# VH-VL binders against q9p7v3, part 3

Target 1, 220 residues: q9p7v3
Amino acid sequence: MNKSIFIQLQDQIDKEHSIREKLTAEVDLLDEKLRVLQLLLANCEQNLENQEEILEALEIIKSKTRGLAELASNFPYYKYNGVWDRSIQKVVYLYLLASWTGRLDKSLRPTYSLLSLSEVGQILQVPVFPEESTFHLSIEQYLHAVLSLCSELARQSVNSVISGNYHIPFEALNTIQKVHSSFQVLSLKNDSLRRHFDGLKYDLKRSEDVVYDLRIHKLV
Short names: E, the ipSAE of ESMFold2; O, the ipSAE of OpenDDE; V2, 0.75 times the mean of E and O plus 0.25 times the DockQ between their complexes.

## First folded at step 1 (VH-VL)

Design r3 (framework fv_regdanvimab)
Fold by ESMFold2-Fast, scan of step 1:
Structure r3 (fold): chain C 220 residues (1-220), chain A 122 residues (1-122), chain B 110 residues (1-110)
Amino acid sequence: as target 1 above (220 residues)
Amino acid sequence: QITLKESGPTLVKPTQTLTLTCSFSGFSLSTSGMGVGWIRQPPGKALEWLALIDWDDDKYHTTSLKTRLTISKDTSKNQVVLTMTNMDPVDTATYYCARMEYDFWSGYYDYWGQGTTVTVSS
Amino acid sequence: ELVLTQPPSVSAAPGQKVTISCSGSSSNIGNNYVSWYQQLPGTAPKLLIYDNNKRPSGIPDRFSGSKSGTSATLGITGLQTGDEADYYCGTWDSSLSAYVFGGGTELTVL
């Protein structure tokens, strides 16, 4: 065995480690901002007073996502996509939530509407459905994000009733029902996505129970 | 090329319902980012936006007329239909349909029909 | 109700320059791109400018657009008699979930 062979292997290991380290650093910065935005969007009662913070967070997340896409485009997509997959799911989810709650001022869609995968790609200026192994938003990332949205809407429905807001539960139920119907026709090939989808029936049930209680007791 | 054309009645009596059809060619309303809207213009007055329907069947209406307006599409026929109830002489106008092309940050009407005149008289 | 304000009329001589303003708020011009439409007498409107400052194919570079804060401006240089028309600004209003047009500006080339 020539020693140069092992030196080449070590060099390759070092290069891959450096790439993962660079990608992870960008992802970590993105994750911190995602956590902040998630907290800002968790409480509708904060109202107008945090709107500027939400818009600023959305813009930073967009910029960070594009920066990650640019960095990632220099390396094999399927070798490194595990580094950012979860974080990009969260980016999509938070944009869906911000749009649905009417917090995304530049949205062309009304409050309580679901952004499509293509629309999220346009907002972030990131490709969708590329055949090449380039950085892109995947169908799986979008579907995970939609399911996460439904869970959050069911949670907010319960909290909205406690705070005396009876409109949110009706809009949440409508959205969750549409998502549930759409997912029923899909043949899911991914175990993670299938398990996430299995949770949707509980979100639907929770949302239904909230609305039924309002209809029976309050005639609303 | 891309074309849109409005069709419907030219004369409507007060309290009647107006139904206008926009027939288009050269694009599909199943294509992401595409929509068709309705805009009207009373004689000698400004353009007034009425409604929009997009590729995924999301519908938008001007607030002041929302209860009177419905918009629907038939993607297989390349048609968009606008219905307006309880017509009044003040609704006399030229009605246009137009293609909306947009991404998240921009929305604009890039191709317009020639317009159809609707007169409401007693 | 009118949410985008334009001057009702503007006039200048052939070869001169004119500027048409469009004033709105944070929910429309402040957060969205602005388009401009030209309507020649007896015709349907035609897209002149989109995305604040871009021209469709076939629109001469004499036409330009700009945006600052909650206001947009259409500029026309080298005025020609064929430019006599009504000009409308338009944009999406996020608060209304509706597209809105300005009141229109009648350009007269004297």
Scores: ipSAE 0.000, ipTM 0.426, lowest interface PAE 17.3, mean pLDDT 84

Design r4 (framework fv_regdanvimab)
Fold by ESMFold2-Fast, scan of step 1:
Structure r4 (fold): chain C 220 residues (1-220), chain A 121 residues (1-121), chain B 110 residues (1-110)
Amino acid sequence: as target 1 above (220 residues)
Amino acid sequence: QITLKESGPTLVKPTQTLTLTCSFSGFSLSTSGVGVGWIRQPPGKALEWLALIYWDDDKYHTTSLKTRLTISKDTSKNQVVLTMTNMDPVDTATYYCARIRGYSYGYFDYWGQGTTVTVSS
Amino acid sequence: ELVLTQPPSVSAAPGQKVTISCSGSSSNIGNNYVSWYQQLPGTAPKLLIYDNNKRPSGIPDRFSGSKSGTSATLGITGLQTGDEADYYCGTWDSSLSAYVFGGGTELTVL
């Protein structure tokens, strides 16, 4: 056995480990800000109190996402994308949630609708559907984010009723129904995404139950 | 282009039933979150909401007139029909139909031109 | 009986600012979104403001809305003669399960 072959293999192992550590460090910094934003967005009832903090967190997350994209572009996408995949799913999810609830900008204007994958890419200034295998937002990341949004909207519907806001449950149900209908026509070839989609029926039922209860009690 | 137009009789005798049709284009009542409502305005007086119907056939009527009002839709014809029984001279008004966006806490974003109904003997 | 109270009339000179109030209760303005409708003489009402403070496409920024507690306010700046109209607030009343309008305010531009 030639010793130089083992030295070359060890060098490659060390180099890949160093790359993963650098990417993981950037992801950890991003994850910290994602946790902050998620807490700030947990209650869609808020009108202004934490809006400045939300805008700051959104801008930091955008900046950190672009920094990660820049770093990751120096290395093979399919070899290292597992390091950031879940965190980027969460970036997309929180931007969808901020848009839906009216927290993306100073207008405080809820969209009660979904940003498209292309719109998210434009906002974050990150590629979508690139010709080369470079850092980009994937269809799978977007679809996971949409499903996560539906779960959160179903959860927030209960809280909005408790606080006396009876409008949010109807808009949440509308969004979840549209997502459910859209997923029905997709041929999902990803097991993780199919399993996540299986959970959507429970979010739909939860949202239906909230709206049904409001109508039976003549609150709407 | 979203357009709504009211149609029906311009003259009704006391005790008769009024039937008004709202015909619309540019949207469908098969679309989730969309509805059509009826609002009236007696000469020189304020707007008074009467009834509304949503895409899912959910219906609401003003309490004071609830027993006299029926609202229905024909989604395939793009029509909503309001029926009001036992007409009285105080029911003389311009009747408007309007599209409502959002669920029960919506707003009326497009209005018809209105149709004037006079109740007299 | 009106559940939403508006002043019957308001007047100001061209270029000035005017404010129209709409007062209700917790079952309507207090817990629900407020809309404002403009009715020019002899015409159908037109949506002017929705969701308390939002403008539809085509409505100039001279028109603004706000809500505080159980009251809502429509603000009009840079008054023009073409703004002479009746203005109505409207919202859902949860206790009545009904949409309610204010009594209307006649704006006269002097």
Scores: ipSAE 0.000, ipTM 0.414, lowest interface PAE 18.6, mean pLDDT 85

Design r5 (framework fv_regdanvimab; at its last look DockQ between E and O 0.02; V2 from the best seeds 0.00; counts 0 for: pae E 19.3 > 2, placed apart)
Fold by ESMFold2, look of step 2:
Structure r5 (fold): chain C 220 residues (1-220), chain A 124 residues (1-124), chain B 110 residues (1-110)
Amino acid sequence: as target 1 above (220 residues)
Amino acid sequence: QITLKESGPTLVKPTQTLTLTCSFSGFSLSTYGVGVGWIRQPPGKALEWLALIDWDDDKYHTTSLKTRLTISKDTSKNQVVLTMTNMDPVDTATYYCARSEYYDILTGYYPDYWGQGTTVTVSS
Amino acid sequence: ELVLTQPPSVSAAPGQKVTISCSGSSSNIGNNYVSWYQQLPGTAPKLLIYENNKRPSGIPDRFSGSKSGTSATLGITGLQTGDEADYYCGTWDSSLSAGVFGGGTELTVL
């Protein structure tokens, strides 16, 4: 029985733990900045003077995402991608939201448009479909982010009426309808993604109800 | 009909670990948008939100007690377990388990169905 | 230390209207839905209002909710002696990634 084999296995376990701790520390720092941007974008309809803060937060998040990508590229992607998966979904989501609301500097799309996965990758300067097992934005991360965007658009649709922006509910409905139609033609094999998509009907109904109320009361 | 029931010790000594089990029926923790969590209420005091575990196995803990709380689930048994370490007399409270409904990542959860609660006394 | 602030008590005579306020911040009430809970003496809390102003089945329309900015309000009209209870506001706090409750308001029916 080779004692040295088990000592080498323990050494490998300890190294992998150290790598996960280092990656987790970077992800925690990213998450702190994601919370800041999330709050800023949730209020962007009611606080038009926060644009500089939004741009600063976006740049910090881009820098930290690039830093995480550099660090993670030293290690096998599929072994460690669980460490950052949810945080990167949120990065993608917040960039989609910033672009949709017209708050993203140098967006590749006009206001009320949905960035593609490739366009998000270009803006963040992070690979999307790498040929090697390296850090990248995944299709699943993007699809989850799109669904999360729809939930926020339904919420902002309600708040935009309060602010007197009666155009936003129609743009939100249009976006949610397009996402709903696009997802219906996908063969979703991921259980988590399927469950997330199943909730989209609530956002669609909420957005439809806002638009219906506006038309009945002749506000548009 | 949705029901939740708390079980566990009613008397605990200081420094011991409290383990509470929530057994529920009428819903599944596999269902999108569902979570089960814990709220406590010291005698004569306000409700205090403690922790939640959701259908996607995400866990949330109140910051002040995060190092003392562990939450886990067994979806096949319709159970959620809360463990709280290093109990102190100030932790004497009625502990409720509650189902929570998910809106989305930005609007979070809210409790919609509550158990009857179990009173836990931490003696000296 | 309370994240959400409620008045400790309110009172009114039967048939009157009462309002209960709940004050928070942009990380909670400002950007998240507010729920309200009724806790009758010796019982568990019961959901009264969700999504700022919606009533679950079985809650009469004399209970109403509203939200403005970082504040929420529970309104009770046609006050009855059976409404004597503690009332809590609750919401999600995005910066804490956790639920939070107000300190509670004791409603006394005179």
Scores: ipSAE 0.000, ipTM 0.447, lowest interface PAE 19.3, mean pLDDT 86
Fold by ESMFold2-Fast, scan of step 1:
Structure r5 (fold): chain C 220 residues (1-220), chain A 124 residues (1-124), chain B 110 residues (1-110)
Amino acid sequence: as target 1 above (220 residues)
Amino acid sequence: QITLKESGPTLVKPTQTLTLTCSFSGFSLSTYGVGVGWIRQPPGKALEWLALIDWDDDKYHTTSLKTRLTISKDTSKNQVVLTMTNMDPVDTATYYCARSEYYDILTGYYPDYWGQGTTVTVSS
Amino acid sequence: ELVLTQPPSVSAAPGQKVTISCSGSSSNIGNNYVSWYQQLPGTAPKLLIYENNKRPSGIPDRFSGSKSGTSATLGITGLQTGDEADYYCGTWDSSLSAGVFGGGTELTVL
């Protein structure tokens, strides 16, 4: 009987390994498209001609995310969510960035604001509230994505000044300040999220310094 | 304080598999934002990044060697293991393991503390 | 081939200043932080600069870093004989999802 028990344990180990391999393969396909979109959005304020490529990449990422969600819904969410967690954070982040910069649709109208978790879920057509054994966007994924957005906005503030665009630093600072204020009223229970939030103060300082330099040199 | 040390064979024959172990102390590979990776340097040549494993068991590897590289961790032993198949004389190099810091999904990783390196010679 | 380009060598006399460049693309230096490493003869590399321009504890302020667009620069002032080493830039490449290093620059203090 002891041998039978160990054979059953080995079978379970093999099944879980197979599931992780299948999920990892789908995540790898998604990650490939995420890398493409990230490059397209990196210099978006200087390159408006790539808008059709951005829209195509967003649609592919949406499709791949739904495909991952369909596959993942066959397995326990909390057992396997580590396989896709950071990739989904990046999906949310890129949609937040595309919205903020005006690249979500052909209008090229920046929002200079955050899509809510609910709005991201509606756009991706993925659930935002947990259901047993169902794939969903988590609060933690959204909050990590928002913090990553702040880091990117601080970076783009420096680059936009080099390019002669003095408007972007002010919008970036406004967004980062609002995020910083909002996070301070949250009681974060997740250690990784608290560590990520600790970095926000540096993004805020970088953004403040850019705006300060513009004002002291009378460029704004 | 933070230390890393590479161990493994110093001589490998062509077509054999190389297995290197990185033993570390002064930090945990369970800590958010921490990874351990491998970098090699052939004699008189530049540093070449190989692979990395992080706190969340995410694995990264250089595209040119992807099919030959496997990286794994044993958090309880404070060890990271790199395996490279089908060794060739051009793989002769000093192999370093290094602790790497992660900022976020945008920035990735950078090595901050390095082991002393272990020299691997591939010859018949 | 090489993703990040550095000059193969640089030389100067004690007390002088040198600058080492590192050139990449939007997927690496353009989007990500740059680190610099010093490798003394026969030793492992040591972190000199991280996050473009920050120094770890114990690194003298004679070493400085900067980044502009897709290029980064390591500056060394008040050169000393002990600065003779190979210097490497490094960053993360988002398109490769991998770390990348420059080809290295040999600094000779004559």
Scores: ipSAE 0.068, ipTM 0.620, lowest interface PAE 5.6, mean pLDDT 87
Fold by OpenDDE, look of step 2:
Structure r5 (fold): chain C 220 residues (1-220), chain A 124 residues (1-124), chain B 110 residues (1-110)
Amino acid sequence: as target 1 above (220 residues)
Amino acid sequence: QITLKESGPTLVKPTQTLTLTCSFSGFSLSTYGVGVGWIRQPPGKALEWLALIDWDDDKYHTTSLKTRLTISKDTSKNQVVLTMTNMDPVDTATYYCARSEYYDILTGYYPDYWGQGTTVTVSS
Amino acid sequence: ELVLTQPPSVSAAPGQKVTISCSGSSSNIGNNYVSWYQQLPGTAPKLLIYENNKRPSGIPDRFSGSKSGTSATLGITGLQTGDEADYYCGTWDSSLSAGVFGGGTELTVL
């Protein structure tokens, strides 16, 4: 047995580990900022009260994302994307939510509309359809983010009724319905995405129930 | 620093009602994505999830004990209270309160910080 | 009536690797994040892994988690005497709208 082979393998393992640690460190910093923004966006009705804080958080996240992109571009995407996939998905989700609730620049999309993957890429200044295997926002990340958005909209629609904001449930339902219809024409090959999509049915039902209750009680 | 502490009687007679209080610090139950729940563990046995209350005052209960369990919160006092009726010797266990973090509507909650637990013995 | 199934016990020598399995269904592990907890003798459980494979601050990289389908696995490398404990998997069950735990696994360091 040639022990030298194993020494070389160990060196490669150590190198890969070192790279993952560096990437993880950046992702951890990003995650901290994501938590802050998530809390700020927890209620659709609070956009005026904390708008400056939201914009600041968005800019910080943009900066951190771009920093991560620069670092990650030095390594094969397919080998290390597991380190940032969930976090980047959350980045996209929060930008979608910020835009939908009118807390992002309205010049791109009107309130209660869904940003496209390309638009999110433009906002973050990160590629979405690269020719090479470099850091980018993936279709899968975007689709997960959209589904997460729908879940959050269903949740906030209920809360909005309690607060007397009765237009939110209708907008939420409209968005969820459109997303549901769009996903039905997609050939999803990712098991995780399929499972997440199955959950959309529940969100749709929940959103429908809220709207129906509003109609029954003649609140709208 | 996040801390949780359970308080209440350590001895309960059969058929009586158990009332446990969880006092916590380092976080607020008014914060989005935060919940506080209860888990128990009989001597030498596995963890059993009981109930959870979140920042929106939504309550979740294990199905097997739903009719016996009541959970409530006092956000201003940073307290959560669990009541369990019709106690039986089989309910003898260490009871833990824990902070739970919210994932999303589909993925639910998971405990991330635990109290030290309080041992409750049900005996005549 | 356990919703999640774990082996009752595992054992290995110091420095070795062990794995602990956790089996569930589509309504729990299949659709939700898995967390793992370490319970040292006479102490409260401690969060070890969350979101299938993430480690909280202070947890060494010897501990790892993975999820596939309706099953999850906890891996411990470089086993130490101090790792002797009970390990529990946990997740959320969407059909029950409740948290669920496995039966626990006793890890013995030989």
Scores: ipSAE 0.000, ipTM 0.488, lowest interface PAE 13.3, mean pLDDT 90
ESMFold2 (binder alone), look of step 2: mean pLDDT 93; pTM 0.952

Design r9 (framework fv_regdanvimab)
Fold by ESMFold2-Fast, scan of step 1:
Structure r9 (fold): chain C 220 residues (1-220), chain A 125 residues (1-125), chain B 110 residues (1-110)
Amino acid sequence: as target 1 above (220 residues)
Amino acid sequence: QITLKESGPTLVKPTQTLTLTCSFSGFSLSTSGVGVGWIRQPPGKALEWLALIDWDDDKYHTTSLKTRLTISKDTSKNQVVLTMTNMDPVDTATYYCARVEGYYYDSSGYYLDYWGQGTTVTVSS
Amino acid sequence: ELVLTQPPSVSAAPGQKVTISCSGSSSNIGNNYVSWYQQLPGTAPKLLIYDNNKRPSGIPDRFSGSKSGTSATLGITGLQTGDEADYYCGTWDSSLSAYVFGGGTELTVL
């Protein structure tokens, strides 16, 4: 009967809405801590006293990401991944930035290099390269995060010169050049990722200009 | 049987460039998940990891020496070459090469399963 | 500058049991696999334990490894004089994109 059919449809609508609300609540909690960490890392070159806050934020983000992964694994990936996709891109980005700048642990030792997708997955204890489409860190999320890192490194290069640190611009340029070369070999089949990559040429130019100015003024 | 052997100069003057070659047999650097790393040990001191090259030409260097270190491979010759510029007396050490084993996409499981006998390099004027 | 901390020395009598600790952080031991290496005087290091608790072929059962949180432990039971050596823990550090060793522990068999 028609009444029974429509009742079943309403139940599915209500169920999907409930799932989306639960996922959104977890994402909101993660986003709050991501905003805090991003601000801490934006000024990390000058302020070494905030290291304890950074380590605390990284641990909370890891915990919240794993909690989200556990919850999300109960539901179809393609149907709900839009709820967390942007936030997980930011998680990966901030871990890449913390590693590059030396803020991932108490040693304060910069890597000046990229954590691989698999390394980020191991740190967060979240799957990568799954056999089937379950909750995981995607290649696309990682590539977006790498591009975001390059933009931030170009920005920090300008600020580091103002503060008298002449080493950061050279390391940033090296990283951005390697990323740019690597992306040109990839056959990108996603509009969002292609548009993000199109921005990389401006970050590269900004970084090149900073280093060029340092060489002209003999600050090498 | 897997074997590795280091070769290169035993005496280097300050400011010179050191070039060490690791020659190996019993495995190939075309095999996914396999690499070769370099480790050094100053007399009476701890082991210090220097660099690693993977099957797909991914290169890793210790941060403190990154600007001085170059690592390359010749898969057809079963050789890995380490170059270290601007040698100093504090770089005096026994240099080892070792096979790195792990997983295709993930360095988190890397370990050094077979080691060369080591070659002693003295930096002195 | 070491990111993995080991006691500099440990000692015990033949037949006794000894444990050697290795302490790190989430970027190394906490999220990665730990290996242990034995270095007899005047020789190259030898792999003793890999993947936290696995033994390569030829390593006797009296050697064992374990990991809890950001710390790892090497256990040696039934100590023999031939076990007198330097012991190193090692792991990948994801923050550094580098392999790291502990400072080493000198085992003396009394």
Scores: ipSAE 0.000, ipTM 0.400, lowest interface PAE 20.8, mean pLDDT 84

Design t5 (framework fv_tezepelumab)
Fold by ESMFold2-Fast, scan of step 1:
Parts: C-alpha cells; structure tokens; sequence
Structure t5 (fold): chain C 220 residues (1-220), chain A 121 residues (1-121), chain B 108 residues (1-108)
C-alpha cells in the first residue's frame, strides 16, 4: 500500500493551512481599521472635526491593503481569494463613499460620483488587471462595493431629510439611477452579485420616494 | 396639499406679549426643522428663530434673544413663537418656513403666507 | 453682525442675462441660498447650496459663489422673472442666518 502519497498530501494540506492562517491574520487587522473608518463616515456632514481621523484611517487602510497584496502575491490568487474578498469589497466601498461625500482629501469637496475601478486601483496602488494570478482588485469586488454604496446613499438620504438637508437626496438619487441603468445592461453570472443587485431596486425605490416626497411637498 | 398657515397676528402696544402659531399639513411635520422669518413694511427679510425637528436645538437673532421663545408641538403639527416685551421695531409680517438647523445650513424650502404684527401705541 | 450686500435694483432686457450679486466677507466659504419674492407673496427658493436648483425651477436660473461674491444668474430673462431676490447664508461664528437686503429685478 503506498501511504507516502497520503503523507505528501498531508504536508501540502498543512502548508496551505499555514498560508490561510497568515492571510487571515492580515485580513483581521485590516477589518479592524475598516470598522473604525465606517463609524467615522456615518455622519460626516455633521462632524467635520473628525476629518484628520478619517484621512489617517484611509491611509492606514491603504497601507494594510498593500501589505496584504504583497503577502498574497506569493500564493495562488484564486485558491486564497476567499480569505480577503469581503474585506477588499469593503475597502473599495469605503473609498467610494469617502470620495462621494468629500472626505477623501483635505478639500472636503464631495464628488457626488463614482471612482472607477481603475481610479480605485491607482489610489490603493494595487493592480486591477490580473497578471499571472497576482493580487488584484476584481470586477466583482468593485460591483459589490458600488451596490453597497447605493444602499448607504439611500440610508443617508432618509437621514439627511430628517436633519433638513435637501441636497443629498437629489445627488443620491442621481447616483443610484445611473448605477441601476448600468447594471441593467450587464449579464450577471455570479449568484452572490445577482442577489446583491436584487436589493438595488429597494434602494432605488427608497431614494425615489424621498425625492418624490420633497418635490410634492414643495409643489403643492 | 402641503400648507403652512400662520395665525395670531394683530395690533399690540409696546411692552405687551403676542403668541404666533403656524399650522402645518401635508407633510411629516415632526421630521423637519422650522423657522420664523419677518419682514418689516417695505424692508427686506430678517431671520428670527429656528427650532430643530425634535425641539432639542433652538437659535435666535440677537434682536429678539431673551424676548422671543420658539416652541413646537409635534402631536398637533404646530409651530409657535411667544413674543414678549414687544417693541415698535418688531412690527413686521411674520412667516413660518420649513428647514432644519444643522451644521450644513439648510435652505428654507417652503414658506407660509405670513401674519402681520403691528406694535404701536 | 455678518453682512450681505446686494445691489438695490438690476434691469435686464427680455431674452438677455441678468446677474444679481451678493457680497460678503469670505462668502465663498459659506453656502448661499437664493429666494424670489413677488409683491404680496411669500418667498420661493430658487437656488440652494450656491449652485443647485430645485428640479421644478427652470434651468435659466443658476448660481456661483467664490471669494467675496456670490452671483445669481437668470438667462433669457422674462417678464415673469420680475421680483425681489434675496441671498442668504448661515454664519457659524454667531449661529445666525443672514439675509441680503434684496435686489429688485426689472425686465425692460
């Protein structure tokens, strides 16, 4: 009976487990900083004094993302992508949100628009075009991030009206409508992404209802 | 229909008090901040006071601070302005307007028709 | 104590562009809102946050704000645009809303 083959397979399993543990440790550190940034961005228009903390958190997240990318580049991308996929989606999402709301730099100027996948890659200094299965930002990660942004913008639209801000709902609706139109022309074959996209219709409706309410109340 | 209807205006002698009310309908009153703005005959607009959606924050123009009190009753959809120690300079049309006090300095997106207050002897 | 200065009157020929200015110290650092008031009527919001326009207000209305001057621009002037126009800001140092003195627009 040749048991040496099974012993070699066990050695390989142990090595892969060790790699996953190293990657998971880096991801956990990244996730900690992502939670901090998300809380800082929750009420950005009401707390401009936290801008320095936001810029610091963005820079730390960029640094940790690059550190993860360097570590991950030593291993097959598609074998280990599941370890960092959700966290990288959140990195992209928070950078999109920071840019949209004007918190990405010291100018405090909202863009009210989407950074492209290429632009996010340039900011984070990580590739977007896959090269020999090296670490890169994927189209799926970007699309998930865009959908998460739409959900957050719909939420902020409701909150901004309660606070008396009537500008944010109009910009949010414009962004969500453009995203919805863009997704309509895509042939999605990823089940997770398709399920996430199914939620967009509710974000769009909520955003439309907020703007419709403001419009009707001002017209009648 | 969205409506803001002011009432309580009239002629009053200097040093007396007057209470203005604004009845809101057609929108969720409890979700919006509210303002009082006045306009003396032939003059421009002057902001008077603001109250947040829940009544926790209030601000007043220096000319009325200590004399006027802004309040609201969300269960009745009403905004009030209690005007004490009235002066001739307080003579104006008083408008209620919708808009929230916040660090973002929101616009006044809807206004009532106004109610006239005349302070004279 | 913050003061906004507007010209008392501005005239425009039909079809031409009217510009109404609102002067204030470092007003470009503040958000400017513009209101239209016709005789005997309540004011109506026409431009908010410097350059944004409610969807029901014609595209002929626009705004800008930089340095010490904010401007309301009304292109292709019409008789129906005749009104008093007021600029407004929030002064965070005093916690007060401030209105300009108003500008009467006449379409000749």
Amino acid sequence: as target 1 above (220 residues)
Amino acid sequence: QMQLVESGGGVVQPGRSLRLSCAASGFTFSSYGMHWVRQAPGKGLEWVAVISYDGSNKHYADSVKGRFTITRDNSKNTLNLQMNSLRAEDTAVYYCARGEYSSSWYPFDYWGQGTMVTVSS
Amino acid sequence: SYVLTQPPSVSVAPGQTARITCGGNNIGSKSVHWYQQKPGQAPVLVVYYDSDRPSWIPERFSGSNSGNTATLTISRGEAGDEADYYCQVWDSSSDHYVFGGGTKLTVL
Scores: ipSAE 0.000, ipTM 0.409, lowest interface PAE 17.5, mean pLDDT 84

